VH-VL binders against Non-structural maintenance of chromosomes element 1 (nse1). Designs and how they scored, part 39

Target 1, 232 residues: Non-structural maintenance of chromosomes element 1 (nse1), of Schizosaccharomyces pombe (q53ek2)
Amino acid sequence: MEKERQDGLSDKHKFILQYIMCRTAGVDNEQVRELVQEQYGETATVEDVINELNNSLHNFDFKIKRVQDQLDGRLTLHFQNLSGDPVSQMATPYPPVQIELMRKIIEWIMKCDDYQYSLTTLQIQKLSRKEMGLAPSVIESHLHTFERDGWLRQREGIWTFTNHALAELDAYLHNEYESNLYECNACREIVIAGYVCDCGYCLHVYCCKHLAHVNCINCNTPWANATVIGRW
Key: E = the ipSAE of ESMFold2; O = the ipSAE of ESMFold2 at other seeds; V2 = 0.75 times the mean of E and O plus 0.25 times the DockQ between their complexes.

## First folded at step 18 (VH-VL; framework fv_ciduvectamig_arm2)

Design g4 (from f4 with heavy chain P111Y; at its last look DockQ between E and O 0.64; V2 from the best seeds 0.00; counts 0 for: pae E 4.2 > 2)
Fold by ESMFold2, look of step 18:
Structure g4 (fold): chain C 232 residues (1-232), chain A 125 residues (1-125), chain B 110 residues (1-110)
Amino acid sequence: as target 1 above (232 residues)
Amino acid sequence: QVQLQQSGPRLVRPSQTLSLTCAISGDSVSQDSAAWSWIRQSPSRGLEWLGRTYYRHKWYNDYAVSVKSRITVNPDTSRNQFTLQLNSVTPEDTALYYCARGYEYTSGSYYFDYWGQGTLVTVSS
Amino acid sequence: QSALTQPASVSGSPGQSITISCTGTSSDVGAWNYVSWYQQHPDKAPKVLLYDVSNRPSGVSSRFSGSKSGNTASLTISGLQAEDQADYHCSSYTTSYTLVFGGGTKLTVL
């Protein structure tokens, strides 16, 4: 919709929107800042442009969300569809068996032991065989697709959610997995990379860096002794 | 640009409820990187943060201990505004009331970058 | 009584440097690096000068600087100018999702 798309928006706003929409895994905030300054001048801010876009987008059940990385605090911008079931929206181009696999992978990540919030390729293959009867070669193909489409990321065969997936699934994870999730005591967002103290106080890796000292605020135990959440 | 426009009565009797409204333009009350606060100022107490409302995965409220039993801060997404309700007021609640935005990516406001114009509320007696 | 302690007033001559302190506790200033400073001219709303102890938002002069040690944060104004005559307030995030302010400091430029 090259002329009626977001009818209330300028051509420059539409350009910024398309730039973000075309990058499914999210866009670095600094890259968008440079683009905004190129299009609007050096005094223009990403904040103002994104707010103006979101004012228009919310009427159509879309938004652009800024996400802070749980490890290093880098900001990325993500285009979201707010309508419908998040898993179905995430997996709309996929056949039913692949949608079912995505639901199971979400469950397995959220319920995995030892605070890992991640699974090895082998673990996914074994669980898929046991619970769905799927062959290992089928799993490798599906994982490649989920990685390509920006839903899962892996490091040396260890799979977990991308920041994009966390943003899309936020409400779903809270609704379906409330008893299995940790929230950061600094910012209240879901933690899959961080620390939890024996006393229950929990922080993202990045939020923990903002403490004035290295001990838990609640019980004064060093964060070095806390249970690590995630594999990062 | 973001603008905060306050409205509400300027005179309230003791034991009544103080109600103020803050209308937001240039931003959304439901955007999940900000928080929406009420702050008051008096000669004897200086600036005093009262409470806030903000959305992350659901709506949250945080309230100052001094007013927690009497305060409610509510969003109104359809009108893009938020309100202060302070019950059972006394003359000690006489102050200049501000609404303010806190804009922070990891929590709902560690500093306040936009402020309303202020509303002087007098609690007589 | 304010949660954070500031001197009631300070004064200085044009060109001089002055420092305003803000003392809290281990549950606010001492817990987080989330301390902010505000300038307030008569009959105006406060305006943020510094956040996260020492960061200046766009448009704030580099004459304003901040630091923190333990439970005490400091605002320093160098090269004092007549326009700096105002009230100055500090604030801090707490360990309980709340914010607190200092009592304020009136700066007089002589």
Scores: ipSAE 0.330, ipTM 0.714, lowest interface PAE 4.2, mean pLDDT 86
Fold by ESMFold2 at other seeds, look of step 18:
Structure g4 (fold): chain C 232 residues (1-232), chain A 125 residues (1-125), chain B 110 residues (1-110)
Amino acid sequence: as target 1 above (232 residues)
Amino acid sequence: QVQLQQSGPRLVRPSQTLSLTCAISGDSVSQDSAAWSWIRQSPSRGLEWLGRTYYRHKWYNDYAVSVKSRITVNPDTSRNQFTLQLNSVTPEDTALYYCARGYEYTSGSYYFDYWGQGTLVTVSS
Amino acid sequence: QSALTQPASVSGSPGQSITISCTGTSSDVGAWNYVSWYQQHPDKAPKVLLYDVSNRPSGVSSRFSGSKSGNTASLTISGLQAEDQADYHCSSYTTSYTLVFGGGTKLTVL
């Protein structure tokens, strides 16, 4: 309707926006494509709807970012806050100790030995006791909250950033941890799941699937000899 | 609804600088899932990618080796545009110039989904 | 002197299949599976047909398919139709964050 256009966004656009906003860990691009086609017809594209949303959201320092999973390449859509300190924005409802713990977990992940970019529950408990004096039960409670809220994910007690957290923290990680970062030589995004050659050439797991050769592009040594980044 | 509208002179003298502008509507030049390219076309060379500008945590530029000493591609975030500057042109720079968006919803996909209308630039005395 | 080599022209009759080649080097087509193909009708900008060697964007007919072996990518058009008469261009990502195009192929439908 013309009245809804004068409000900045149509009701259909607001429905799509709310669908994405309510899913803190992100929403599958293909699920949003289905919703767009249901709301606007089968010729409608997710790209056009997201672009229109982002034009409006930019005025409020928000955007929807499409993120490719570093392992399997699955595309997800994430609602992102562009304003302020990303860690403080992530943790606004948390008590101060929990905000401090989040900053420490980010540091510990980025400064991991042996390219792991992940921590076990036990490692977090040990570091938290040593550096913050926190009991293991307190850590378990805080980690559950971070997982629930879509900032950390774990597999078998191995914790790392979600794709949502990577999107929110991108500028922060580059600013605070530049010397600890690996960036993909295919797409220039941060690598926490991938490979790095002795010569420094680095690829996400998924980007490596697009490598047509079995050797490193830069130095021609076998790519099979590359060091694994992350635990996946 | 993404549209790329080109502007700039159609005639440039040899040894001068070719300057073109691409205005973006329906998208942002600073969005971090795209890249903004200049591509030209001539009968003798076909399509020729010249260079791009894009934002990923910082601004990047990549330029074709054939022109990298003469080319500059700059974003203008306040006007939502990007520009081509090609110095010291010769008649071999006569071509139909396009701006294009490389919209990368699948990481590692490097293709151009939106193109400007094209600007025929002649380099002649 | 295009970075990627394509035949200058190809022709076929309606209903036939044709294949257009695109040959590069180990630093582009041979390095990555990031090859794309474009269809260009007269007086129009190119339109993407395939990306990542063989993937079709939405709205592109399944008659268009792609493959790659070594330094050579191929576009195949099956069930050739009159509207397929156009110029076809390949492009590839390189090992240096750049892109290169082929010289283009004019397809004539007899």
Scores: ipSAE 0.498, ipTM 0.779, lowest interface PAE 2.8, mean pLDDT 87
ESMFold2 (binder alone), look of step 18: mean pLDDT 91; pTM 0.936

Design g5 (from b6 with heavy chain E104Q; at its last look DockQ between E and O 0.74; V2 from the best seeds 0.00; counts 0 for: pae O 2.5 > 2)
Fold by ESMFold2, look of step 19:
Structure g5 (fold): chain C 232 residues (1-232), chain A 125 residues (1-125), chain B 110 residues (1-110)
Amino acid sequence: as target 1 above (232 residues)
Amino acid sequence: QVQLQQSGPRLVRPSQTLSLTCAISGDSVSSDSAAWSWIRQSPSRGLEWLGRTYYRHKWYNDYAVSVKSRITVNPDTSRNQFTLQLNSVTPEDTALYYCARGYQYTSGSYPFDYWGQGTLVTVSS
Amino acid sequence: QSALTQPASVSGSPGQSITISCTGTSSDVGAWNYVSWYQQHPDKAPKVLLYDVSNRPSGVSSRFSGSKSGNTASLTISGLQAEDQADYHCSSYTTSYTLVFGGGTKLTVL
């Protein structure tokens, strides 16, 4: 097995970093925990290893971000580039028209009616035709690419951001869409799957599982009256 | 491994400001999995949570109602530390002060998994 | 005068099971499933035993278990050992998202 060196980062730390970096769409925290325990022993924690990596990575404007799934709470780890414009970096390999489409899809998701924070394939095709003059077959090709590259996910033709996209776009969404976004009052992260009370108190689906009270914590009206955010 | 090292004066006069510092090693004060708290302990009140600071997309503070008008908890990312300022202290503020990391395992709660060594602060003239 | 009520002391013999209660209100223990338990030996900082009512951090013995019903949370210690003699504190988040502690319970192992 690999031995730990006595320089700044051990060979085992570099192995863990490479494991995470090579999985651009993110990696399951439990997989990394198992790998850490295999490399360092049963009592080693993934948090210690990730903290040490982040201390080193920060000097180069990189980090490993932990993201909690809004529905089931499963944790994934994502390698992030903190420098530059995240949309431009996310879309660097794409042709100009596909970059334009990415920017438009972000806008359309963030400005959806009825708290949907998601679009059907038909909605994307219709909006793309209206605003960009793009044919449906072109849209299907571009959506395939966005799904393959881990930027969008779909279920039964309903498209929204992946956890990877939310991590990469976090600053951009706060900067450009502050008036259109909701934040969870339990964990402070952006909500695209959750609930919002008329008073504005908002929780992810997963965060609601810890609510023991039948009423909204902020205004004491029945939580059953909260509006669903997202389609999930 | 995370370690919290406290510093600050042990004696403070009434009406002055109590200031304590907690230096962090093994984690970042801007960690997206942590929240950084001050907690004090006295024989008469037991453990008492005072407040916290943490970063997500911006810095957040939460303060106990009993001290909210007098307390400030500030991060310092360049030194990787956070501070307590408690204004207008009285002898009732005499206590053993701890800093602590709250760690978010899978929810919006932050159980305290690492604690500083404690600083006994006496408020008297 | 703590916000959460715990018995001042409990005792048990080695090998027995004991339970420590933590009673609050609908505005704290009854509002969230965000109850934690801490063990504190003399002259040491508290150590977390349970979080979110019943979950154990890595390295905490399975002899420690937790439950909650309404406004009362419980810590159960099975198979008491001499090393379990300590103070035990509960904490809970409130509806205003602040945190409160119980008064603490001294466990004596006979």
Scores: ipSAE 0.631, ipTM 0.825, lowest interface PAE 1.9, mean pLDDT 88
Fold by ESMFold2 at other seeds, look of step 19:
Structure g5 (fold): chain C 232 residues (1-232), chain A 125 residues (1-125), chain B 110 residues (1-110)
Amino acid sequence: as target 1 above (232 residues)
Amino acid sequence: QVQLQQSGPRLVRPSQTLSLTCAISGDSVSSDSAAWSWIRQSPSRGLEWLGRTYYRHKWYNDYAVSVKSRITVNPDTSRNQFTLQLNSVTPEDTALYYCARGYQYTSGSYPFDYWGQGTLVTVSS
Amino acid sequence: QSALTQPASVSGSPGQSITISCTGTSSDVGAWNYVSWYQQHPDKAPKVLLYDVSNRPSGVSSRFSGSKSGNTASLTISGLQAEDQADYHCSSYTTSYTLVFGGGTKLTVL
């Protein structure tokens, strides 16, 4: 049985919150939508339940952030702690050397040449040797840990941020890397997979798929001629 | 359940500034999934979107071209509300004014899922 | 004058299907697939029926469907019912990420 709203959160809201909190790397929005409909009825919306949770969570410096995948548009929900330094919060269980490595990997990704916003394993090993004196086997171990814990992802040895990391780092990246950062003109979110036109208009890969025609909406230049952001 | 409650004067003289306030309950004006708009309705123009304010990593505003030189939409986080200021009004600004929440279901689209009660504003001497 | 063109009125008998058009330009309806439709009963605020051309929010009947071709979007109401009698408005985002509405269509159920 649900309790009145004067309790702060109903038992059904607490169940949904616990479901999301237990899945620290993120939860598929559609799985949560199905749970909401099961708990509240078929006309209930996940959007309203998440908004109600966030109203309660904000006073405790927590939130649930919806993240849209930059390639396919799939939505995931991520529980965030808003207090303190995001990098330190991400790396709370790690020794100081791993925290320093994470900060440097973030810097190296954001300052990559040629809009890549990604690094190969060899690039990370080379930079880590030069700047931190770390052996390649140590780097492989640390990268596997960051991948396991959901902070970095790789394809064919090319490493970049997960959606979970982007959600946690959003404020940090804006504060520390504003001059290196692109934002999508469709949604104002950070772009690490997308396109930038010579005129400065920038879109995620997914947002660009929503164009009804193939030219930049600002200057009418074909998107086929735009600079690619990221490696995807 | 999100609720929007409007307030402000219903009579404004020509050349003055129209000011309206929209108080939000059930959501935050700084929500990173919402955008907060002013929309007006008149028999001659139908519905007309005027502008919005919203927060992502900073505050953003977007304004309709037709009113861009005269409009300001401001958030007030301490009172959880947002305001409309429309300068240099004329009788053509007489309309039913709504505030509305736009919710981001997908990138770049913010359909209006919650509306205020409406405020009929008359501009005349 | 509204930025998007809708017929001023449309009518249909109960059980029939009707279609309401919304015509814009390459800088709005033709630019993005971000068209929304709203139903408005007398003396009430509009209510969203569809977003992103064809998506229904929870609680909206499957009798409402949407499509788009070029610069024209369409709302189709199947199985027309008496409570469908209302004003219907389309909206679209523009190339500058502002929003424009159509002039509205009065649906009469005969």
Scores: ipSAE 0.585, ipTM 0.818, lowest interface PAE 2.5, mean pLDDT 88
ESMFold2, look of step 18: ipSAE 0.625; ipTM 0.827
ESMFold2 (binder alone), look of step 18: mean pLDDT 92; pTM 0.945
ESMFold2 at other seeds, look of step 18: ipSAE 0.571; ipTM 0.816
ESMFold2 (binder alone), look of step 19: mean pLDDT 92; pTM 0.945

Design g6 (from b6 with heavy chain Y103W; at its last look DockQ between E and O 0.82; V2 from the best seeds 0.00; counts 0 for: pae E 3.1 > 2)
Fold by ESMFold2, look of step 18:
Structure g6 (fold): chain C 232 residues (1-232), chain A 125 residues (1-125), chain B 110 residues (1-110)
Amino acid sequence: as target 1 above (232 residues)
Amino acid sequence: QVQLQQSGPRLVRPSQTLSLTCAISGDSVSSDSAAWSWIRQSPSRGLEWLGRTYYRHKWYNDYAVSVKSRITVNPDTSRNQFTLQLNSVTPEDTALYYCARGWEYTSGSYPFDYWGQGTLVTVSS
Amino acid sequence: QSALTQPASVSGSPGQSITISCTGTSSDVGAWNYVSWYQQHPDKAPKVLLYDVSNRPSGVSSRFSGSKSGNTASLTISGLQAEDQADYHCSSYTTSYTLVFGGGTKLTVL
């Protein structure tokens, strides 16, 4: 009804918002779609409900961001606080040394060689010892905490950002690491898993599925020659 | 629910600037899942996409080649609207003008799911 | 002239299937799988039927389907109904990441 015309939220909207907020590492878009359809009927769209929430949340410097996985395209929804220092907000429950380690890991990932945007456990241990004087056992403990809390993920000892971390860090990475990042030419989002042509044209792994052409759109050289971004 | 309300003059003289406004309710012009377009329709050319504005980490604009030298599309976050300015119009710019929301269902794709009511603009002496 | 070529008109009887083509070039339809289809009834704004070649937004009947081969995309309407009588438009992104429409197809239900 006319309730959409004011800043307040309906009880059903508040229920959806709380569902998303309670899942700080993100929530699957299809789970929220099913919940929206249960609450509002089978013709209701998650996109419209999230937009209505975001219109109200904007007044308080919050938003719900939809994130598309760079490899398989799965959509997740993430509650964000737009105010303050995003690294400090991510690390609020952590002691100061752990906050500083997170800042260093972000820097090391963003400045790593060979388009990797990822670090091995050994690399993190060596850099932490050299730059922070931290023992390997301390690093393993901190990495476990970052993985548990949904900030970093690893595969066979290779660490990088989760989708949740990318959503929270988006403004920070653009502001502090603009010269070190690649953006997808299809969707404008940061690329840590994708391809970049010698001419600079860049796409996420998933976004390449929409390319019907075997050559780079921008310079017409074979796309097969593009440099891989990330380790995936 | 999203609604797009257009406003602007219906008659414009040749060589003048065509200016239209699209007011948005139920969504934000700065939504990072939307892109905001102007599209026109005439019997001789059918539907013609003119350009868009959208926010991701900064504001972006894309313009159709046919009008790129004459067009500007600007957001206005304080009024939650976006505008079309098309300079140096001729009678060939006579058309029904729509504003539309493009919604990003997948990366890089913006099908138009909400449209304004349309504004018939005549360019004539 | 429109950038994408559609037949000017197509007709069919209730219950039949019809297909509308949308032909571009390697610089648009052939470059991306970002083809969309719109239905437009008289005196109304267009309504999206399909995006990304074959995906249906919520609320669009499964009677509408899409495909693409090379530089040609196709919209198929199965189980044709009187309410399907309308204009149909395709759109595609170009290699310059601009958007182009087809000239439109008038569907007549006999």
Scores: ipSAE 0.506, ipTM 0.791, lowest interface PAE 3.1, mean pLDDT 87
Fold by ESMFold2 at other seeds, look of step 18:
Structure g6 (fold): chain C 232 residues (1-232), chain A 125 residues (1-125), chain B 110 residues (1-110)
Amino acid sequence: as target 1 above (232 residues)
Amino acid sequence: QVQLQQSGPRLVRPSQTLSLTCAISGDSVSSDSAAWSWIRQSPSRGLEWLGRTYYRHKWYNDYAVSVKSRITVNPDTSRNQFTLQLNSVTPEDTALYYCARGWEYTSGSYPFDYWGQGTLVTVSS
Amino acid sequence: QSALTQPASVSGSPGQSITISCTGTSSDVGAWNYVSWYQQHPDKAPKVLLYDVSNRPSGVSSRFSGSKSGNTASLTISGLQAEDQADYHCSSYTTSYTLVFGGGTKLTVL
């Protein structure tokens, strides 16, 4: 049905790519599925179109990554730049001081105590004054910008990574914070909302939905005794 | 679209190593939504999953308990393919061998949506 | 040594409903909700019908449905048609996160 492409991507593929690229915080997989079906017909799949885009994008160090929400399993698609320093890439429109603040916030989240993987506004303000000499009003402005641009999210003043930030930072977090990092035993993705058993077996909140059992798969102790990761 | 093309010998002697290759077109062996499996089928055992390889932040392998001492599944990113090596084969390893893509529609689940054409491998002296 | 148990054969008349069972243990079917079903016509590779017990990929008829209770999963085919004559295989993940298949069921449409 699709004619041979002369430039590597059809006009319909370029339209889907542009739709995803313009939504830097990520786009709902269902919305993209609807667009794919409108452009290619009812039997076309998002998975096939994204694979074809990724085959072309790989040569330019870009990709589209699908991300599953750790709490409710909602799928989103995210355009990623794989080249260079991911923190600098995330913070490209920001001045150098704000880039360094983002780098410090990442560190503070990954190294926070008691499996929290999140910080209160007050904690960020105290740490930024201590380590960077920044005023509280400057922090509030920068946090607003990070939330607006889809890098951080908060609930009642408790800040953590968005799914978009986790996708962009995946390699960076593995490289810089391996000893502070939990991975899900079901899907191999980083856990900031989930559970970890004393034996080390770890699952996202959503991935626990697929257990038919009330005990840890690895050591058979009650899963109810697992330590909560994150504040969710 | 996605196609899996198998190659390798169809006759192998006992105690030798069975080696098969699965070439991938329309997808990447390093896709972070796929897992690449070898599955065999015989009249006496039906379908039998042997093992897989897949990439997330690094390469992972999972192998069936029945063959884990003898099996290796390796990716080859430069050729966009993956291989099966099964050591010390016996006539019980005679089967129709498939490669297959597992696709992660939701986390941790890899139903097989694309299969190779199958390679009937006979192990006999 | 744990293979999933399926009946060797089942039969039904056009228009009827049939159910194929897949019984495992607490270490596979009873541990995860990662049960899949595959249809296989003669001389062809299997094709996925259901994953995660009851989810249907795009393009699979709504006549195919799935369920699970304890260590037993079930595939139900409603409105049986001649084209449904095939082999049917179940699969499940284990507690060691490996995968096992059932022995297969030959469906004959009378």
Scores: ipSAE 0.549, ipTM 0.808, lowest interface PAE 2.7, mean pLDDT 88
ESMFold2 (binder alone), look of step 18: mean pLDDT 92; pTM 0.946

